# VH-VL binders against f9vpa4r286to426, part 48

Target 1, 141 residues: f9vpa4r286to426
Amino acid sequence: VIEEIKNAERVIVIGAGTSYHAGLYFSIELNRLGINSLPVIASEYYNVRSKKGDLVFAISQSGETIDVLQGIRMMRNSGAKIISLTNVIESAIARESDYKIYMRAGPEIGVAATKTFTTQLASILFILSVLKKENLKKMEK
Below, E stands for the ipSAE of ESMFold2; O stands for the ipSAE of OpenDDE; V2 stands for 0.75 times the mean of E and O plus 0.25 times the DockQ between their complexes.

## First folded at step 23 (VH-VL; framework fv_zimberelimab)

Design v3 (at its last look DockQ between E and O 0.13; V2 from the best seeds 0.00; counts 0 for: pae O 5.0 > 2, placed apart)
Fold by ESMFold2, look of step 23:
Formats: sequence, structure tokens, C-alpha cells
Structure v3 (fold): chain C 141 residues (1-141), chain A 123 residues (1-123), chain B 110 residues (1-110)
Amino acid sequence: as target 1 above (141 residues)
Amino acid sequence: QLQLQESGPGLVKPSETLTLTCTVSGGSISSGSYYWVWIRQPPGKGLEWIGSIYYSGSTYYNPSLKSRVTVSVDTSKNQFSLKLNSVAATDTALYYCARGYQYDQYRPWFDYWGQGTLVTVSS
Amino acid sequence: QSALTQPASVSGSPGQSITISCTGTSSDVGGSNYVSWYQQHPGKAPELMIYEVSNRPSGVSDRFSGSKSGNTASLTISGLQAEDEADYYCSSYTSSSTWVFGGGTKLTVL
């Protein structure tokens, strides 16, 4: 999924509630890396016109968040490709995405709401770390 | 005020199919913020989650029952249904329908329940 | 048998506090923030009283509180009243994405 992010004309990051906050962080860091990104509150998806060349990064723990599902449907119909970050295999959002990232859900003790945001953030940080390392390799030349 | 009501037969013969319907009133089954579930409780035992259905039409089933269970929705009647195939005496239980929340965070607890309907599997 | 162990019955006098236990394992109660408690009066629907171990839904009296220590969750009812007489069920959503439930506790107000 790294190559899709690097090659996208714009990365639209969509989520609701706590997933929006994780997505906002991701979008800010993508822009700092030179990757054009727009964070979107899922309920405002109609305010965003997408096109071929856009990549939509959809964040939903359950994979069933209705505003996210409706948003990715609209954006895919306009030609965008969809990456989903979910914790449920075969959820509607995962099934309707072109690429799927599943959050790690360990058997460890934890607060589930905090654990959900933590796993979203961990997945995002891993993606960012790979993108940063590739930039550093270019600089070493 | 939201209400859930189970309906269906109280007695089912072994090897037949159990069909139950949950009628939702005072709210819409088509709400994207909620998911709908079937739960049962054998006499004197704990609760057992049977299956769930989401706004998208997605269904999720207890692995121990998955081969025998189907959950479906009829939005025009504001109802969702349970079908359990090939019932046996161990399927005798009080059957509940319930609602859970799933908009921005998945909430795996149930804030509204039906009163339950007893289903006995007997010849 | 139920996956979670609750006492079959508990009792208390009006005005007192009582506690109902719900004991499981590290894979359910110990490993889950999703412990919930339900109250059911005879012939009526279960009602959610506590979610996420210790939180009350809107409209639930602050006399109801929840806690967890290790593999045991607890529901405490303070200022016991006659209308608290009911069956109480605990549940947990496990790390394997399943629900596990208790067999219920009958609370008697003396």
C-alpha cells in the first residue's frame, strides 16, 4: 500500500469520531512528507469531490461506520481507489475497498476504546515510518 | 420509545427449522448507528450470542452456530429475523433480540432488549 | 454451563449496599474493557445498567456502580430499594470477538 500512497495525486483520509482524529494526524504527517492529503470528517463526505488519481484512506474499527461506507462509495464511483484500515475481516468497508489493512488486535489486557485508537495510531505510525525511511534513502545518495 | 418484540413458535420439533422475528417499533432498523442481534439463554445457563446484522446487510455469526444460522432484515416491515436449522434439544432456550451501537466506536454491549420468547424443542 | 460465574442469589435489606460478582478468565473478564451488567425484572426485558466495566447509561441511578479486579467484575448497588429486586447478568466481549455471559444472579430485597 506504500506505493499507492506515494503515487496518489491526493490522499483523502476519512473517518468518524476518534477515527477522524487518527486520520487528521495521518493527513498532517503525510503533508509534512510532501504527500498531498486532505482529512475529511465522514459525515461531510459530500463536500469533497474526488477523481481518478485520488486515494481514499478509510478508517473504521468496525468496518461498518455508515458515513465512512457512504463516503467511500461516492468517492470510488468518482474514480478514486480505496484503502481501508479496519479491525474486521469481511466488513462492508473492507469488502468495498481496493486494498485492505487490518489493525492488530492482540490478546493483551487493555481498555478497548483506547486500544482501538492505539491500534489505529500504531498502524498509521508504521506506514509513516516506512515512508520516512524511503525519503532518507533518497537523501543518502 | 424504542421497543423490540420477538415473535415465533414456542414449540419446535427436532430436526426442523426455528424461525423467529424481531419487530422494532419507536425507531428505525435502517439506522446506520446501530446493529441488531440475536441472543439466547438456555434454562439456568448464561447468554449465547447467535448472530448480528448491520445496516450494510453484513451478518456475523457465532462460529459454533454458523453452519445452521441465518439472520436477515426486512426494512419495509422494520423487522429482522433468525433462522436456525436442524434444531435439537440443546436449542431449547429463551431467545432475545437486541440492539447495539456502532457509529464512531464499536460498542459490544446491548442497550435495548426484547422481552424474550421461550422456544422448546420437543417431539 | 455459563462461561462466567455469578452467585445464584444475593440478598440485602433496604438501604444497604450489596455486591454481585462475575468471575471469568484472562481471555474474557481479565482481558476485556467490555464488561457489562444487565438487570431483568420478571417478565420484562433486560436493561443495560453498566457498560465498559464502570459506566452508567443515561437514566441509570448512580446507586449502581461497577468495577473489575483481575478476572472478577463486580456490580455494586447502594441504598438498596425494593424495586432493585431482579435478576442480574454480566457479560464480556472477548479478545476473540465473541460474547461470553454469566448465568445470572437473583437479588432479593429483604
Scores: ipSAE 0.323, ipTM 0.692, lowest interface PAE 4.0, mean pLDDT 84
Fold by OpenDDE, look of step 23:
Structure v3 (fold): chain C 141 residues (1-141), chain A 123 residues (1-123), chain B 110 residues (1-110)
Amino acid sequence: as target 1 above (141 residues)
Amino acid sequence: QLQLQESGPGLVKPSETLTLTCTVSGGSISSGSYYWVWIRQPPGKGLEWIGSIYYSGSTYYNPSLKSRVTVSVDTSKNQFSLKLNSVAATDTALYYCARGYQYDQYRPWFDYWGQGTLVTVSS
Amino acid sequence: QSALTQPASVSGSPGQSITISCTGTSSDVGGSNYVSWYQQHPGKAPELMIYEVSNRPSGVSDRFSGSKSGNTASLTISGLQAEDEADYYCSSYTSSSTWVFGGGTKLTVL
């Protein structure tokens, strides 16, 4: 996963609702690390033109968000690789991803999806921490 | 063309356990996009949410009924069930099974309902 | 959990517009936009008419609309028709992440 992110020409982070906001944060932090990233609202996936070299990072708690699923299918057909972050093992989105990350947070029934959002952020922060460590190692060489 | 159908005994004695089954057709219960619920309506009264279950087996119950309620799912039969222990006259109601929508979180509305089955608690 | 407060009954003539109120607290109706409305004809199961305060499912007439202000949600039925005669229930999420229903309103078309 980390190597895919590092080697991608562009990281497209796609999600809906609370997941989009988590993705937005992730995209911003990636750009701060010098990694070209584009946040995409899932319902607007058709406005993005993906190509080989792109990496799609799909965030969906249920793993069944239709716009996210349609988005990754379109982008995959253009040659993009797919990483998913979902809370449901073997969900539709997970099954159609090259790499699968599971939050293991259980079902969310909160009004503000607090549990889901915090677990998404925790996962994202972990990924970012690893990326930062890798960058530091490059600087030391 | 999703259809839900409740089944079970229409009469239960006080202190016994009420058992109902909801059979889902026209769609799979093993979908991450939905959850499944039981709702009841006493004669001439309003609606009351009883409990919900996800295809993975995760359950949530009405706090007022939690101690007496068990909801289960059988993915192989495309069914989910309700058990209500220690029933009393106040548990007499029309019992509905329904589908809830899950979109990155449980959504608090139900778009498909069964016809309902009347359960009377009487000695 | 206590039911949300609805008027017991409302009435209107064909062609008129009527509104049904659903009053809760800051812990339910006022605390989220997850308010839904259901129509129930005698001997029938409830049907979802409005979700998320103001959204209509496919197949639901545009005569049905929803709104919310503070702790009160409202269902408005315009161009009242005889077929609209039914019981109507509101529902909301609670701060405890549970569902609560209103007591129901009987709509009579005169």
Scores: ipSAE 0.033, ipTM 0.649, lowest interface PAE 5.0, mean pLDDT 91
ESMFold2 (binder alone), look of step 23: mean pLDDT 89; pTM 0.904

Design v4 (at its last look DockQ between E and O 0.15; V2 from the best seeds 0.00; counts 0 for: pae O 4.9 > 2, placed apart)
Fold by ESMFold2, look of step 23:
Structure v4 (fold): chain C 141 residues (1-141), chain A 123 residues (1-123), chain B 110 residues (1-110)
Amino acid sequence: as target 1 above (141 residues)
Amino acid sequence: QLQLQESGPGLVKPSETLTLTCTVSGGSISSGSYYWVWIRQPPGKGLEWIGSIYYSGSTYYNPSLKSRVTVSVDTSKNQFSLKLNSVAATDTALYYCARGYQYDEYRPWFDYWGQGTLVTVSS
Amino acid sequence: QSALTQPASVSGSPGQSITISCTGTSSDVGGSNYVSWYQQHPGKAPELMIYEVSNRPSGVSDRFSGSKSGNTASLTISGLQAEDEADYYCSSYTSSSTYVFGGGTKLTVL
């Protein structure tokens, strides 16, 4: 998943409500790392023209947010690849994604999950921390 | 004001199929903000979640009932339905429909409930 | 035979505080922040009293509070009143998108 983010021509981050705000933070930090990124309010998905080479990072706790689902369908049809960040294995958004990140999914059964804004932000911060370490590695080489 | 109303037979014979419908009024079942659930309560006993359905068509079922349960939605009638096949006396219960919230902050609890409909499985 | 264990009954006098426990596993309670409590008066549908372990919906009295320690969630009712006499159910949501309920606790106000 990290390599897909690094190799994308741009990263479109889509979410609704508080997930949009988590995505906005992610997009800002991606741009600070030199990764071209565009934050999108899910209900405004039709205003975004996607293309082959785009990577869509879709944020939805339930994996069932209808505006996000409709947005990733449109963007995938235009050639974009989809990464989902959800709390639910086999949700509609996860099923229609090329790559799937599950928040605190851990081992099957016996592992509880937190489905709040805090978990979304924690997942985003972890991804950013890995990207930052790889950026430092590139500079030293 | 949002209201949920269960409807269906009060009496079903063993081995037959129970079909219940929940009619939603004062709101739209087509909203992507909500998901819809069935819960039952045997007389004098506790609550049991049966299954949930999302506008997308995604369904999630109690594993103990999954082999016998189908939940469906009809957005044109603003309704969702429960089908439970091969019923037995242990399926006698009050059956409730309810609503959950799923838009941006997923809320795995039920904020609106119907009044319930008693279904008795008896010869 | 419930996945979440509650006492069958509890009782208290008006003005006292009482606590109802809900014990599960690490997957049901210990690691879950989606423990909820429902109140059900006789002949009525359940009503949400506490969500996400400790939060109250608008309109629910501040006499109701929730907490969790280890694999046990607790509902505490302070300043017990006659209208609190009801059945109380805990519930939890798991990472596999399933819901479990406790067996229920009958609260009697003496």
Scores: ipSAE 0.329, ipTM 0.737, lowest interface PAE 3.9, mean pLDDT 85
Fold by OpenDDE, look of step 23:
Structure v4 (fold): chain C 141 residues (1-141), chain A 123 residues (1-123), chain B 110 residues (1-110)
Amino acid sequence: as target 1 above (141 residues)
Amino acid sequence: QLQLQESGPGLVKPSETLTLTCTVSGGSISSGSYYWVWIRQPPGKGLEWIGSIYYSGSTYYNPSLKSRVTVSVDTSKNQFSLKLNSVAATDTALYYCARGYQYDEYRPWFDYWGQGTLVTVSS
Amino acid sequence: QSALTQPASVSGSPGQSITISCTGTSSDVGGSNYVSWYQQHPGKAPELMIYEVSNRPSGVSDRFSGSKSGNTASLTISGLQAEDEADYYCSSYTSSSTYVFGGGTKLTVL
């Protein structure tokens, strides 16, 4: 997963609603690390033109978000690799991803996806911490 | 407080187009946290989902009605609309607009409803 | 899509507990936890009573509870009151990414 992110020409982070906001944060942080990243609202996936070399990072709690699923299908068909962050094992989005990350946050039972959002951020922060460590190693060489 | 209100003609002739508008007040339709739906209820019968729309214009329709249905949104007016083509007597129903949650997906429950507007299809 | 199966009517006396069933298939009720319940009084719009099988929106009485087993979801109303007399509808997300409703149950408080 980390190598894919590092080697991607562009990281497209796609999500809906709260997941989009988590993705937006992730995208901003990636750009701060010098990794070209584009946040995409899932409902607008058709406005993005992906290509080989792109990496799609899909965020969906249920792993069944329609727009996210349609988005990753379109982008995958263009040659993009897919990494998913979901809360449901073997969900539709997970099954159609090259790499699967599971939050294991348990079911979201609130109207507002507070628990899920927090877990998404935790996962994203963990990934970012690893990326930062890798960058430091390169600087030491 | 969020309020939804349906408006449109109460009578439509067969084969014509039914047009309804839902006006949202007390909140913005241009929110990424919600989506907007049309649901109908024939007299004395159950509920049927017609279609959904996100503020960006993304739509989803009931497959049984997809060929005849168009849902649109006007963010400037804080409204969204329903068009149903080629209506028949079976389209006679109370039509509701409602709000759904879009936190990480289109959550399949609706918390705010309009009062509903009766549309009768008759020659 | 066919409606979810609900009993046409149920009845109970004040103070009793009643249960309304909602039976679907593995493609709807049994396929997800996205089951909702609505209360509808005569001449009024439906009101959301339960979402995601067992969650209550704010303002909904704790007398209303929901559960699910297999392809059947259930709405339980405890401490039945006269005001509970209404039509009740279940709803579920489907595997085809659509929404399906039950046929409705008329609850009479005796």
Scores: ipSAE 0.042, ipTM 0.655, lowest interface PAE 4.9, mean pLDDT 90
ESMFold2 (binder alone), look of step 23: mean pLDDT 89; pTM 0.912

Design v5 (at its last look DockQ between E and O 0.17; V2 from the best seeds 0.00; counts 0 for: pae O 4.1 > 2, placed apart)
Fold by OpenDDE, look of step 23:
Structure v5 (fold): chain C 141 residues (1-141), chain A 123 residues (1-123), chain B 110 residues (1-110)
Amino acid sequence: as target 1 above (141 residues)
Amino acid sequence: QLQLQESGPGLVKPSETLTLTCTVSGGSISSGSYYWVWIRQPPGKGLEWIGSIYYSGSTYYNPSLKSRVTVSVDTSKNQFSLKLNSVAATDTALYYCARGYQYDEYRPWFDYWGQGTLVTVSS
Amino acid sequence: QSALTQPASVSGSPGQSITISCTGTSSDVGGTNYVSWYQQHPGKAPELMIYEVSNRPSGVSDRFSGSKSGNTASLTISGLQAEDEADYYCSSYTSSSTWVFGGGTKLTVL
């Protein structure tokens, strides 16, 4: 997962609603690290033109978000690789991803996906910490 | 205090197009937290999901009706509409508009409903 | 799309507990936690009673509860009251990213 992010020409972070906001944060942090990243609202996936070399980072609690699923299908068809962050094992989005990350947050039972959002951020922060560590290693060489 | 109200003709002839509008009050339709739905109920029968629309214009339809259904949204009027082409007697039903949740997905439950409007298809 | 299977009718006396079943497949009820229940009185719009199998919206009586086992979801109404007489519909998300309703159950309070 980390190598895919590092080697990607562009990281497209896609999510809906609360997950989009988590993705937005992730995208901003990636750009701060010098990794070209584009946040995408899932409902607007058709406005994005992906290609080989792109990496799609899909965020969906249920792994069943319709627009996210349609988005990654379109982008995958263009040659993009798919990494998903979901809370449900073997969800539709997870099954259609090259790499699967599970939040392991348990079921979200609240109307407002607060638990999910915090877990998403925790996962994203962990990924970012690893990326930063790898960048430091390169600087030491 | 969200309110939904269906409006449109109560009578449509066979093969014509049924057009309904749902007016939303007490809240903005242009919210990323919700999506908007049409559901119908033939007299004495159960509920059937017709289609959904997000404020951005993304639509989703019941496969059994997809070829005949168009849902649209007008954010300036705080309304969304249903068009059903080539209607038949089987399309006679009480038509409801409703609200669904879109926090991180299209949640498959609806908390606010309109009163419903009866549409009869008859020659 | 076929409807979920509900009993056509159930009945109970005031104070009793009744259960309404909703049977689907592994592609809907059995494959998702997105099962909801609606109450509909004559001449009224449906009202959401349960969402996500067992959650109650604010304002809904705690006499209403939901559960799921395998491909069957259940709505239980405890302490049955005359006002509970209505039609009840279950709904589920499907693996095809669609929504499906049950056929409905008429509850009679004796």
Scores: ipSAE 0.033, ipTM 0.672, lowest interface PAE 4.1, mean pLDDT 90
Fold by ESMFold2, look of step 23:
Structure v5 (fold): chain C 141 residues (1-141), chain A 123 residues (1-123), chain B 110 residues (1-110)
Amino acid sequence: as target 1 above (141 residues)
Amino acid sequence: QLQLQESGPGLVKPSETLTLTCTVSGGSISSGSYYWVWIRQPPGKGLEWIGSIYYSGSTYYNPSLKSRVTVSVDTSKNQFSLKLNSVAATDTALYYCARGYQYDEYRPWFDYWGQGTLVTVSS
Amino acid sequence: QSALTQPASVSGSPGQSITISCTGTSSDVGGTNYVSWYQQHPGKAPELMIYEVSNRPSGVSDRFSGSKSGNTASLTISGLQAEDEADYYCSSYTSSSTWVFGGGTKLTVL
């Protein structure tokens, strides 16, 4: 999944409510790393034109958020690849994604990390830490 | 305003299939904001979650019942249904349908319940 | 039988406070804030009284309060009234993405 993020022409991060705010943070940090990224409120998915080379990072704890599901369907039909971040195996969003990240199998930040936003943020921070490490390797080479 | 009503046979013979339907009124089952569940209560005992279905068609089942249960939705009738195969006396219970919210915040609790329908499994 | 343990019954006099316990494990009560309480009058459907440990839905009296410590959740009813006589169930959405319920507690108002 890391390689797909680094190789994407643009990373579109889509979520609703708290997932959108987690995605906004992710998008900001991706841009700071030199990875072109666009945060999208799920209910406004139809305002975004996607294309081949785009990577869509979809965030939904339940994996059933309808605006996220509709958004990834539209963007995949336009040629984008889909990565999902969910906490339910075999949810609709996970099943319709090209790549899947499950929050329950990732890092936890204390016992309080059972809440949706905290778990999403922990997963995002882990992804960012790996991306930052890969950037350091590239500079060493 | 929103109302859930269970319907189906009150008596089912052992080894047959139990089919129940929940009719939703005062709201739309086609809303992607909600998920729909079946829960049962054997006489004088506690509650047991059976299974859930989402607008997308995704289904989730209690592992103890998974081999025998199917939940489905019919959006044109504003209904969702339960099929429980190979019933036995231990499946005698009051069966409820219920609703949960999941759109922008996953709420794994049930805010609306039907009144329940008693199903007796007996020869 | 039930994944969550509740006392079979509790009782109290009008105007008093009572507490109903719900004890589970780290995989259900201890490890999640998705603990809910339902009230069920005889012959009626369960009604949501508390969600996420301590929150009340709109329309539920502030006499009902919830809390959690370790693997035990608690429902407290203050200013006990005759209409509070019912069965009470705790519920958890577990870390395995399943729902479990307590065995229920019959509240008798003396």
Scores: ipSAE 0.360, ipTM 0.759, lowest interface PAE 3.7, mean pLDDT 86
ESMFold2 (binder alone), look of step 23: mean pLDDT 90; pTM 0.909

Design v6 (at its last look DockQ between E and O 0.31; V2 from the best seeds 0.00; counts 0 for: pae O 9.1 > 2)
Fold by OpenDDE, look of step 23:
Structure v6 (fold): chain C 141 residues (1-141), chain A 123 residues (1-123), chain B 110 residues (1-110)
Amino acid sequence: as target 1 above (141 residues)
Amino acid sequence: QLQLQESGPGLVKPSETLTLTCTVSGGSISSGSYYWVWIRQPPGKGLEWIGSIYWSGSTYYNPSLKSRVTVSVDTSKNQFSLKLNSVAATDTALYYCARGYQRDEYRPWFDYWGQGTLVTVSS
Amino acid sequence: QSALTQPASVSGSPGQSITISCTGTSSDVGGSNYVSWYQQHPGKAPELMIYEVSNRPSGVSDRFSGSKSGNTASLTISGLQAEDEADYYCSSYTSSSTYVFGGGTKLTVL
């Protein structure tokens, strides 16, 4: 996963609702690391033209969000690789991803999706910490 | 308006497979905003969730029934089905199909129900 | 999975207000805002009356209201009418990503 993110020409982070906001944060932090990233609202996936070399990071708690699923299918058809972050093992989005990251957050209980959002951020922060560590190693060489 | 209708045999012998089909009309089963469920109710008893399916084919089952249950979807016919293997008398129940709400998670309430179909397990 | 605990029966006179309780655990009712209530008349399918503890679907009478405290959810029916006589079931999402129903409550209008 980390190598895919580092080697991507562009990281498209796609999500809906709360997941989009988590993705937005992730995209911003990636750009701060010098990794070209584009946040995409899932319902607007058709406005993004993906290509080979792109990496799609799909965030969906249920793993069944229709716009996210349609988005990754379209982007995959253009040659993009798919990484998913979902809370549901063997969900549709997970099954159609090259790499699968599971939040293991349990069921979402709150209407505002606070539990899943927190878990999404935790996962994202972990990924970012690894990326930053790798970046520091490059600077030391 | 959305309508769900269960269909299948009303009588099944022990150890055989119960097969039911839910036909959805007035709306597409392929809508991303919903998922589809089977629920049963033994005579004079409460409700029990059997399984859920999304239009993509992703399934979720009651752990107590998982080993015997298969739910499938046919988008071309706007139907989804239930198969329950190795039935026993305890599987005698009114079987309902219903619609659940899905956004970024499966919401645990069901807003549309079929009329239900009684399945009796008897030799 | 064990059902949520409901009283077997409740009764009230027309015009009165009655409450049906639904008691679970911290893994279902107590740990989730996804509590729903269903009304079932004899020979009919259940009808969704309340979702997310206190929300009413369109078309449901405002006489029906829901609340939750701790591990207990409650359905309150005000201005009881003869047509309210039915079985009522609560439901909740669980920490195991399953759905659990209550045992049901028979409401009799005297």
Scores: ipSAE 0.008, ipTM 0.612, lowest interface PAE 9.1, mean pLDDT 91
Fold by ESMFold2, look of step 23:
Structure v6 (fold): chain C 141 residues (1-141), chain A 123 residues (1-123), chain B 110 residues (1-110)
Amino acid sequence: as target 1 above (141 residues)
Amino acid sequence: QLQLQESGPGLVKPSETLTLTCTVSGGSISSGSYYWVWIRQPPGKGLEWIGSIYWSGSTYYNPSLKSRVTVSVDTSKNQFSLKLNSVAATDTALYYCARGYQRDEYRPWFDYWGQGTLVTVSS
Amino acid sequence: QSALTQPASVSGSPGQSITISCTGTSSDVGGSNYVSWYQQHPGKAPELMIYEVSNRPSGVSDRFSGSKSGNTASLTISGLQAEDEADYYCSSYTSSSTYVFGGGTKLTVL
């Protein structure tokens, strides 16, 4: 998944509600790393014109968020590749994605108040940490 | 003014299949905002979730019932249905249909319920 | 049968405050903000009173409040009224799209 993010012409990050906020953070940090990224509120997916070379990073804990599902369908029809970050294997969003990242939402993960959001952030922070390590290696050269 | 109404047989023989239908009025079952749910309550006892169906067609079932249950949608009739195979006396209950919200990822509660229909399994 | 533990009954006099507990595990109540409470009057369908631990739907009195500490969620009813006499069920959603309910609590208004 790291290589797909690095090689994408643009990373479109789509989510609804709290997933949008996690996606916004991810998109901001991607841009700081030099990776072109656009955060999208899922209900506004129709305002985004995607194309081949775009990578869509879709965030949905349930994998059934309809605005996200409709957004990734539209963008895939326009030639984009889809990575999903979900917590439900074989959810609609996961099934319709080219690449799938599953959040670990088992026991002992996160604090009681925000378990779902913290697993989204943990997954995003891990991806960012790998990308940051590769940036440091790149700067050394 | 959304209304959910359960319908189906009140009496089913053991080992047969129970089929219930929920008719939705005052709203569209094909709305992307909502998912549809079956819940039951044995007489004098608590609630048990049976299964859910989402706009996408995805279904999720109570693991204890999964081998016997099917939930489906008929958008042309604005209805969704429950099929429970191989019923036993322990399946005697009030059966409710309900609605949940699916646009936001973490709205797993049921905001509208039908009146319930009593199904008795008796030989 | 039920995954969440509630007291079988509670009682209070008009005007009092009462609290109903709902105890689960780190896999449900402890690990989730998706705790809800339902009120069920005899012979009627359940009605959503609290969602996401502490939020009230429109039309639900502010006498109803919810909270959570560790693996235990609580429903508090202040200013108890005769109409509050009902069964109360907590529920929790797990990450596998699975729902669990408490066994129910009968509230008697004395």
Scores: ipSAE 0.399, ipTM 0.759, lowest interface PAE 3.3, mean pLDDT 85
ESMFold2 (binder alone), look of step 23: mean pLDDT 89; pTM 0.904

